# Ledger of designs, part 234: miniprotein binders against a7ua95r516to809

Target 1, 294 residues: a7ua95r516to809
Amino acid sequence: ASLSLLSISDLVPDLQFIFFWMSNAIEILYFIQQKSPAYMQTIELMDDKAGSKESLLSATISANEEAMTILEEVIMYTFQQCVYYITKTLYVVLPGLLDCNPFGTEPSSEQCRRAAGVCVCAVCVMPEAVRRVVSVFQTTSDLLQQYQVHSEIQSQMFAYLFFFTNVSLFNQLIDKGPARGWFQRSRVLQIQASVKILLDWAKGAGHNHLAQKFFAKFCSTVTILASPPQQLSQMSWKALCAEHPSLKPVQLHRILTQYQLMAELGPLPIWQPSSEDEAYIYRTVDLLESFENH
Key: E = the ipSAE of ESMFold2; O = the ipSAE of OpenDDE; V2 = 0.75 times the mean of E and O plus 0.25 times the DockQ between their complexes.

## First folded at step 15 (miniprotein)

Design jg14 (at its last look DockQ between E and O 0.94; V2 from the best seeds 0.80)
Fold by OpenDDE base, look of step 15:
Structure jg14 (fold): chain B 294 residues (1-294), chain A 86 residues (1-86)
Amino acid sequence: as target 1 above (294 residues)
Amino acid sequence: SDEAERIALDARRMIEEAQRLAEQGDHEEAIRLLLESVEIAARSGDPYLLVKVAITAIVLALQTGDEDVIRRAEEVLRRAKELMWS
């Protein structure tokens, strides 16, 4: 099946299967953690028949450690499988976010039209491209809640998904943005509005801190590009570095160079990198973000 | 008691054999032994045997492509959990 046809809804059965077993593995792990101390105490209170107690205690500790290890492996494996399926779906829908015009009158979602009324929920009023991205995150959230997955695992899942989304959007914007016209002010404002809708959803879902942290680089890029030339031309390299610490010098330099070209600005000495940063602005290997560093 | 120890040994052997069979790809026989072992493990009074049953069921369900084996693994897991929290 072409990657273009894959929806999150198509993956729900597979994700339900994985989340079921992951949740159960976590529950069994929790059981061991709660019951192990009490069980060990019962062994310790037994009459010592010729070292049998020490042997039983040692065997119990070993069995506990083995069980914990296997459960952790299962949890890690199932977590990775979930991430794989969800990120595959995100990979398909994320490019649409950059081309989205959120200021257009898009008709209400077909799904809400089937409900006997105009649904004015935040998701239903979203542009289709934004709604598709939000749907992936919402489905993930709903499944995590359905299977009562531990809050720490939920946080780790969303941290990774937001990381992946940021890397994907940032890399696409930097690499393809000039050619696609995404650096044009009108397009940047559309992107900024679309990202704001996504961030507002994340805030409403209780993931505000994670979203702010992991989208920082993409948001910084969009903020710079959305800035009026009159305002941005008054900001020094050092001021921009300080305001946008998530951007590497090479990334900031690329953004400013492309902004300058798009805005037809002459060379701006105020944007000249410091002598300390000058060596780093040529490190093209650091321009795009890596998916491996998480 | 000597009887509880004997029951625990029997349960352990059954679970270990189920694990061996699962590793060999005989998932149907593995799950059959696991189903039998749940009640025996409960009678032993050793909570770690129930944990071992549950873990074996989870691992088997993730390794098998057989829907009937998966369903039976869910049953084993459910029963093991019921007995663990009783």
Scores: ipSAE 0.774, ipTM 0.935, lowest interface PAE 0.6, mean pLDDT 91
Fold by ESMFold2, look of step 15:
Structure jg14 (fold): chain B 294 residues (1-294), chain A 86 residues (1-86)
Amino acid sequence: as target 1 above (294 residues)
Amino acid sequence: SDEAERIALDARRMIEEAQRLAEQGDHEEAIRLLLESVEIAARSGDPYLLVKVAITAIVLALQTGDEDVIRRAEEVLRRAKELMWS
């Protein structure tokens, strides 16, 4: 009786079930919104005596509020269930982006090339680790469109998925990066290239605004680490904070410390935090991001 | 009219009984009664009774693990939607 789901293909039946009932709940909500004004109007125009009209109107208002409340709860519940299943899959596949080499030759199955939403030809082959992440996003997009889920709900879904992706990649990079060698310059450039493929998918899928917003922290981190040493060492703490506002002082300080170490720029501190930031650069409680904070 | 009020009361009673049965775990009887209530709710002229039927079917489908109950909830919902937009 295993409850573990490790691939998006294993989740499709569960996601189809949830999207079906979510979409129907949204449709019933739409029906209420279309019918409510007209029905209330017919009650208010009724010729009644002894408050029969008033009693019917009161009951109708109560029924409307009850229906709206239940439907909103159902939509929220089904949304949360979809997010849970999808992020469980993302959690499994995201670490591979930090370890893969997008510049090298990597075998991929012909079937996987088609599933990744890229051109099926020998010229555009996607690394397996990147393909797995893209497959999760593409399958989610396809299901949302198949069930004609309202565009606002689709946007909220991808906002959370990009938020989750950013938190997962950032936390792993900061927490495990030193032990895994991910701060080495050649590795950082490989990570940057892999994330670029994800950003290109998001742009092509119509989610560029969301990706720009929610990947900002991870992308800022990689941008700093990929910067040429001569350029970065000439930038002040104030300039770096202004250029990377998504990073907390403790996060920026940790990234710069790791950069100084990997670039062998000597033991003397290069970047001097502002007086107001000095209190915060060692707050380990603020180093990693929360999956609940978005 | 008195006839419309009687029909609405009958539909409401059936839907509320279906909801009680679902809360007690008797999902088969709940969906059976709910399916019977659809046409009566439509005849009442009160669109919120059809909405109540549809919502009850959706909630039941999400709560049950019984594939037959789910299939019948889909049937209830399909019929309720046909009547809502007719």
Scores: ipSAE 0.756, ipTM 0.935, lowest interface PAE 0.6, mean pLDDT 84
ESMFold2 (binder alone), look of step 15: mean pLDDT 85; pTM 0.829
ESMFold2, look of step 16: ipSAE 0.743; ipTM 0.933
ESMFold2 (binder alone), look of step 16: mean pLDDT 85; pTM 0.828
OpenDDE base, look of step 16: ipSAE 0.774; ipTM 0.935

Design jg15 (at its last look DockQ between E and O 0.84; V2 from the best seeds 0.80)
Fold by ESMFold2, look of step 15:
Structure jg15 (fold): chain B 294 residues (1-294), chain A 86 residues (1-86)
Amino acid sequence: as target 1 above (294 residues)
Amino acid sequence: SDEAERIALDARRMIEEAQRLAEQGDHEEAIRLLLESVEIAARSGDPYLLVKVAITAIVLALQTGDEDVIRRAEEVLRRAKELLYS
C-alpha cells in the first residue's frame, strides 16, 4: 500500500487491490447470511444417531459465528484502508473549493477541449478546484462499480466521504475564514456556486439523499452568509435555529457574528440567543466538527 | 457418513496447518496447502470448510505482500467460491 498525496490516480492500484479483496469478503458474508438458516434446518431434520445431530448443530453454529466475525473484521479493515487513501487525497484538494471562482469559467484543460473522440463529461467543463474534488468522488464510484461492491457498502463509503468533506470545508471556513477573506459576500456566492456543482454531481451519481444529509451543516452556513441583510435581519434567533437545525448554537452564533462584521451591521437584539441557548454558545468544544463523528 | 467425516477432518487439518504456516511467515507453503485443501473441503459436504478456505485466502492475501502468493490466493478464492456456490 503506497501513501501518496499526489493524486487519486496514483492510488488506483492500491485501491484496486483493496476493493478486490473487500468485495469478495462482502460477497461471502452475504452468501452465508442467506444460506445459514436453511443449512441449520437440514441438520435439525437429520436422523439423530448417538447425539451426533446436537454436536453437529453446535459446531455449525460456532463455525457460522467464527466466519461472520472474521469476514466483518476483514470488511471493516479494508473499508478503513480505502477511506484512509481516499481522504488523504480529499484533504489536499478540498481547500481549493473555498478559494475558487466558478464564475471565471476557464476550461479545466485545453486537451479536454481538443481531444478527438473523448467523451466530454461535466468534470471537464467545471473549475479546476471543483474538478479535482469531483475526480476523487468519480474515481471512487468507478472502482466500487468495477468490483461490484454491494450497494450498502457503496452507500456507506460515500456517506463517510461526504461526512469528511463537510467537516473539512466547515472547519476550514469557520477557523480560517477571517484570514482568507471567505466571509466576504462575493466570496460566499462563489463558494455557494462551487458547492452546487458538487451537489449536482452527487445527485447524478445516485447519492442525492446522502449528500443532502451530510452537507447540511456546510450548506446552511453558506446559505446564511449569502442571505441579503434586509431578509436576514428580520429573522429572530429562534427562527434561525429552527430554519438551520444542523447548526449547533455556538456555530450559528459565530456565523451571525461574522455576518454582522462583513455587512458592517451592529449587533442585533433579534439575534440574541434565548436564555436556554445562552450557555451553549460558549461551548467552544462544539464549535468545530470532529472527523470521528461518523 | 463416516467417509464424509474423515474427509472433513482431513480438510480441516490442512486448512489449520496453512493458517499456522501463514502466521509463521511461510506464505508460500501456506498457500500451497490451502490450494490442495479446496477440493477436499468441497468433497466433505461441509460448506463452512469451503468458507474457511476462502477466508484464509483473503486474510493471507491482505497480509503477505508477496505478489506470487497474492496471485495464488486469488486462484484459491475463485475455486472455493465456484465450489461453494455450486
Scores: ipSAE 0.795, ipTM 0.947, lowest interface PAE 0.5, mean pLDDT 84
Fold by OpenDDE base, look of step 15:
Structure jg15 (fold): chain B 294 residues (1-294), chain A 86 residues (1-86)
Amino acid sequence: as target 1 above (294 residues)
Amino acid sequence: SDEAERIALDARRMIEEAQRLAEQGDHEEAIRLLLESVEIAARSGDPYLLVKVAITAIVLALQTGDEDVIRRAEEVLRRAKELLYS
């Protein structure tokens, strides 16, 4: 099947399967962790027939360690499979977010029209491109809740998905933005509004802190690009570095250079990198974000 | 009791054989033995044998592509959990 046709709804059965087994593995792991101390104490309180107690305790510890190791491996494996499937769907829908015009009168989603007529829920009023991205995250959230997955695992899942989304959007914006016209102020404002809708959803879903942390780089980039020339031209390199600490010097320099070209600004001495940063602005290897460092 | 120890040994052997069969790709025979082992493990009074059954069911379900084996693994897991929380 063409990757372009893959929706999160098509993966729900596979994800349900994986989440079921993952949730059960976590539950059994938790059971072992909670019951093992009491069980070991029970063995320790047994009448010691010459070395049998120590042998039984040792065997129990070993069996417990083996069980925990296998369960941890299962949890890691199932977690990775979930991330793999979900990120495949994100890969398909994320480019649409950069081309989205959230200020257009898009009709309410067909799904809400069928169920209740005019649904005014926050998701139904979203632009289609934003709704598709939100749908991936919402489906993931709903499945995690359905299978009662431990809150820590849920947080790790969303941390990775937000990381992946930030890297994907940032890299696309930096690499293709000039050619696609995404650095034009009108387009930047559309992107900013679309991202705000996504962040508002994340806030409503209880993931505000994770979203703010992992979207920081993309949000900083969009914020700089959305800034009026009169305002941005008054900010020094050092001030911009301080305000946008998530951006590497090479990234900030690229953004400012492209902004300057787009806004037809002459050379701005105030945006010149410090002597300390000057060595780093030419490290093109650090320009795009890597998916491997998470 | 000597009887409980004997039952525990039998359950352990059955679970280990189910694991071996699963690793060899004989998932149908593995799940059959695992289903039998749940009730024997329960009779032993050792909760760790039930945990081992549950883990084996989870691993087998993730390794197999057979829907019938998966369904039976869910049954094994359900039964093992019921007995663990009883």
Scores: ipSAE 0.785, ipTM 0.940, lowest interface PAE 0.5, mean pLDDT 91
ESMFold2 (binder alone), look of step 15: mean pLDDT 86; pTM 0.834
ESMFold2, look of step 16: ipSAE 0.792; ipTM 0.948
ESMFold2 (binder alone), look of step 16: mean pLDDT 86; pTM 0.839
OpenDDE base, look of step 16: ipSAE 0.784; ipTM 0.940

Design jg16 (at its last look DockQ between E and O 0.88; V2 from the best seeds 0.79)
Fold by ESMFold2, look of step 15:
Structure jg16 (fold): chain B 294 residues (1-294), chain A 86 residues (1-86)
Amino acid sequence: as target 1 above (294 residues)
Amino acid sequence: SDEAERIALDARRMIEEAQRLAEQGDHEEAIRLLLESVEIAARSGDPYLLVKVAITAIVLALQTGDEDVIRRAEEVLRRAKELMHS
């Protein structure tokens, strides 16, 4: 009920309002940053006899600082409001990615393309759970472009949305995975395929660099879990840390423990932590990620 | 010039009064006074007065909740931006 009122479609009018005023605040900040040096040089080149030039320059510097401070606060506030609304919708739709089967047991993408006769969009060939997440990202992208929000702010917005997505998926997998059977190999492969669809969307939308950076922890987890036992059992703890630097020792230890359980592998000496890491593999406080930076 | 300094002072006083009215909850009078200040700020030759008008309109629109005040704040902002680029 309440969550339905906060779906991305229901929030578009509120987001349009906030994006309009945020975009204008950004535009004015840009105007000050680009035009201020020239205006101050004009004052410096003035002739004066009573030192009024220095007073005018000082007042202009103060006005610049005041304006920039207020605009930065407005931009920060409006940005946080957008993120708040968007992440509430992400919270609702993200869990479905861990339960869905993206492999084609329904009318295939080939049938969709053939029936359409013109073209097949990426959304048309997606599982419903993936489509819901993509719809949040795509709607956000469309609104940012509609209101001509500066590209740096657009990048910051998607950096946070990908960060939020990574934390949400990682925490749910680690916390609920044993009870939900998500560490079974067939499930991990389904999860991997669903995440690939999201990564492909991010690449096509021009956000590949951000997605690679901010999905790293969840993607590393899924990559390890999806690895064949013959390959993974040949990789040392040191090699795994080097391949997956986004994972904390306690997280890597937990992932390998679940892998051993599901693959019926006994303890492997090659997976023993380095001396430097051994103290950290039991730090339960570090197991789950915070939605705020640590 | 000396005239530009007087115009700038008048515009600044109007903008600051609009800000005080907004803080007091008199959003209709605040936006009316702010709209009147736009042309005076432009004549001052100080681009920071137009910036101050624009910022005041943005802050008021985000605080008010009154649809009519919001529409008038959009008008103020549009006009201030036109004058900034002229």
Scores: ipSAE 0.746, ipTM 0.932, lowest interface PAE 0.6, mean pLDDT 85
Fold by OpenDDE base, look of step 15:
Structure jg16 (fold): chain B 294 residues (1-294), chain A 86 residues (1-86)
Amino acid sequence: as target 1 above (294 residues)
Amino acid sequence: SDEAERIALDARRMIEEAQRLAEQGDHEEAIRLLLESVEIAARSGDPYLLVKVAITAIVLALQTGDEDVIRRAEEVLRRAKELMHS
């Protein structure tokens, strides 16, 4: 099947399978952690028949460590598989978010129309492109809740998914933005509104802190680009660096240079990088974000 | 008791053989032995044997492409969990 046709709904059966086994592995892990101290204490209270107690305790500790190791491996493996499938669906739908016009009258989702007529739920009033992205996250959340996956694992999964989304959107905006016209003020405002809808969803889903943390770079970029020329032209390089600490000097310089071109501004001395940053603005290797090291 | 130790030893051997069979790709025979081993493990009174059964079922389910083996692995896991909480 073409990657372009892959929806999160098509992956639900596979994800359910993986989440089932992951959840059970976590449950067994917690069972061992809770029962092991009491069991070891029971062995310690047994009558010591000539070193048999020490050997039994050692064997029990070893068996526990082996079991814990295998369960951790299973949890890591299943987690990685979930992330792999979910990120594939995100990869397909994320470009649509940058082209989305959230100010257009898009019809409510067909699913809600069929069930209840005019649904005014937050998801049904979303632009289709935003709804597709939100649907991936919502489906993930629903599955994690369905299988009662531990909150720490849920947080780690959303952290990674938000990281991936930020990297993907940021890199697309920086690389393709000038050619696609995404740096034009009207388009930037559309992107800003679309991202706000996504962030509002994340807030409603209880992931506000993670969303603010991991979307910081993309949000900073959009905020700068959405700023009126009169306002942004009064901000110094140092002030912009301080306000947008998530941006590397090379990234900020690229954004400002493209903004200057789009807004037909002459050279602005106030945006000149500091002598300390001047060496870094030419590090093109640092321009795009890496998916590695998360 | 000597009987409990004998039962535990038997359960352990069955689980280890199931693991060996699974590694060799004989998932059907592996899951059959696991199903038999669950009740024996419960009789031993050793909670770690039930854990070992459950882990083996999880690993086998993730390794196999056979839907019947997966279903039986779910049954093994369910039964092991029931006995762990009894």
Scores: ipSAE 0.764, ipTM 0.932, lowest interface PAE 0.6, mean pLDDT 90
ESMFold2 (binder alone), look of step 15: mean pLDDT 86; pTM 0.842

Design jg17 (at its last look DockQ between E and O 0.95; V2 from the best seeds 0.79)
Fold by ESMFold2, look of step 15:
Structure jg17 (fold): chain B 294 residues (1-294), chain A 86 residues (1-86)
Amino acid sequence: as target 1 above (294 residues)
Amino acid sequence: SDEAERIALDARRMIEEAQRLAEQGDHEEVIRLLLESVEIAARSGDPYLLVKVAITAIVLALQTGDEDVIRRAEEVLRRAKELMRS
C-alpha cells in the first residue's frame, strides 16, 4: 500500500490517544514530586513508640523510586510512539520541499481558494509542499498544547522532529542533488526560500533556538550552493572548514567538488585539503547522516 | 494510625493482585479491583497507593486494544486523580 498521500489528519486519533495517556503520566509524576517531601516529613514527625517509623520511611522511598521508574518508562514509550507516527508523515512530505517552486503561482488549496476570506492562518498562502510540512508541525504543536504536555517534553519532541527533518533533507540533497538538478542556482534559491518559510514557522512557534541548532548542516549546505563562485574561490579549504563547522570534511569536500563541476571546471588549489585532512575526505561512511545520531 | 496501616495493607494487596491479573490478561477483573481499591487507598493516607492505582490504569490502557477496557481505565484514572486532589 502507498503511503505517499498519508496526511497528519489520518493519524490524529492515534496521536490524541497517545498524548492523552502521556500527559496523564506526566501529571502523576508531577504529583509525586510535589507530595514526596511533605509525606516524608509527616513520617519523620510520627511518634516512634511503635518502632515502625524507619520501616515506613524505607518502604516509602522504595515506592517513590518504583513509581518514578515506571512513569519515566511510560513517558519515554509514549514519546517514542508519537515520534514514530509523526516522522512517518514527515518522511513522505519532506522530499517535496526540494522540488517545489515557492516563487510560482501554485494553488494553496481548493478549500482556501473557495473560502479565501475565512482562513485565519498563513498556511493558505504557502506552496503546497511547504504547507504539508508546516501542517505536520502545526498539528503536532496544537495537540501538545491541547493536552497540556510538559514544556520540556514539547521541546524534546521538536528537537527530534527538526533533527529528523535536517537528516532527511540533507541526505536527499547530497545523494540525489546532482541528478535532480538541485545544485542549479535557480533551484538552490527555490530551496532556500522554501526552508526560510519553515524556519519562520519555527520562530513564530517559539522553537527558533531548536531550529537554528538542528538545521545547521542543511542550511550550511544551501548557503554554500547559493554563494557566488567568485566569493567562494577567495576562501581556502581551512577557511571554508572554519566557516561551516557543522559539515564534516567529506561532506564539505563533496559539496565543493560538485559546485566546482556546476560553476567552474578544473581544480581550485585553494580548495585542496591539507595532507592531514586527506584521510577524512574519502570516508564515505561519514558522507550521509544517520537518523540515529543525536 | 494502626487502622490506617491495616487499610493500606488491604489496598496494597488488592492493587498487587490487579497488577498480577493484568499480566495474565484478565483486564475485566483488573478494572474491578482498581475501582474497589482506589477508594480504600484514599482512606489509607498513603499517597503512593493512589499513585499505584493510577499507574496500573495507565499501563493497562496502553497495553490493551480493547476500547471498553480503555474507557474504564480512564474512569479509574479520573477517580484516582480526584482523590489525589482531596
Scores: ipSAE 0.763, ipTM 0.934, lowest interface PAE 0.6, mean pLDDT 82
Fold by OpenDDE base, look of step 15:
Structure jg17 (fold): chain B 294 residues (1-294), chain A 86 residues (1-86)
Amino acid sequence: as target 1 above (294 residues)
Amino acid sequence: SDEAERIALDARRMIEEAQRLAEQGDHEEVIRLLLESVEIAARSGDPYLLVKVAITAIVLALQTGDEDVIRRAEEVLRRAKELMRS
């Protein structure tokens, strides 16, 4: 099936299956954690018949460790499967976010018109491309809540999804941005507005801290590119590094170089890397973000 | 009590047999043994036996592509959870 046809809605049955078993594994893990101390204490209070108590205690500890290990493996496996399916869907919809014009005519959400007339919910007023991305995250959130998945696991999942999204958007912007015209100020402002909608959703969903953390690199890039030439040309390399610590020297240098070309600015000595950073600006291997570092 | 120990031993043997059969792909017999063992495990008073039943059901459901086996594994899991809460 063409990856282009994959929607999050198509994956909901598979995700429900995985979330069901993940949630149950977590519940059983929690059960054993709560019951184990009391059960061990019960064994400890038993009359010691010729070392049988120590043997039983040892066997119980071993059984507990085995059970915990298997449950953790199941949770990890199911978590990875969820992430795999969700990231596949994100991979399909994320490019649309960079091409989105959020200042265009209000997308009549055809879907909300069918159910209740003009829905003015935050999702329904979103541009279609942004709505598709938000829909993936919202569906994930809804499923996690439906199956009452532990908050820590929810946080880990959103951390990874935001990480993946940031890497994907950043790499696309850096790699394809010049050729696609995404470095043009008007296009950058569209991207900035689209990302703001996504960040506002994340804030409303209770994931503000994670979103700010994991989108920092992409947001920094967009912020620099959205800056007026008059303002940005007054900022030194050191000041930009300090303002945007999420960017590697090679990344910042690439962004500034492309900005300079787009804005038709002459060479700006103030943007010259420090002697310390000069060795790093040529490390093209560090230009794009890796998916493996998380 | 000697009776509780005997019950626990029986449940353990049944669960171990179920686990062995699961590895062999005999999923119907696994489910049968799990359904029987879950009730016996509850009588033993050993919470780890119920956990073993539940884990075996979870693992079976994740390894099988058979919808009927999955459904029956859910039933085993549900019953195990009910007995864990009792």
Scores: ipSAE 0.714, ipTM 0.909, lowest interface PAE 0.6, mean pLDDT 90
ESMFold2 (binder alone), look of step 15: mean pLDDT 83; pTM 0.790

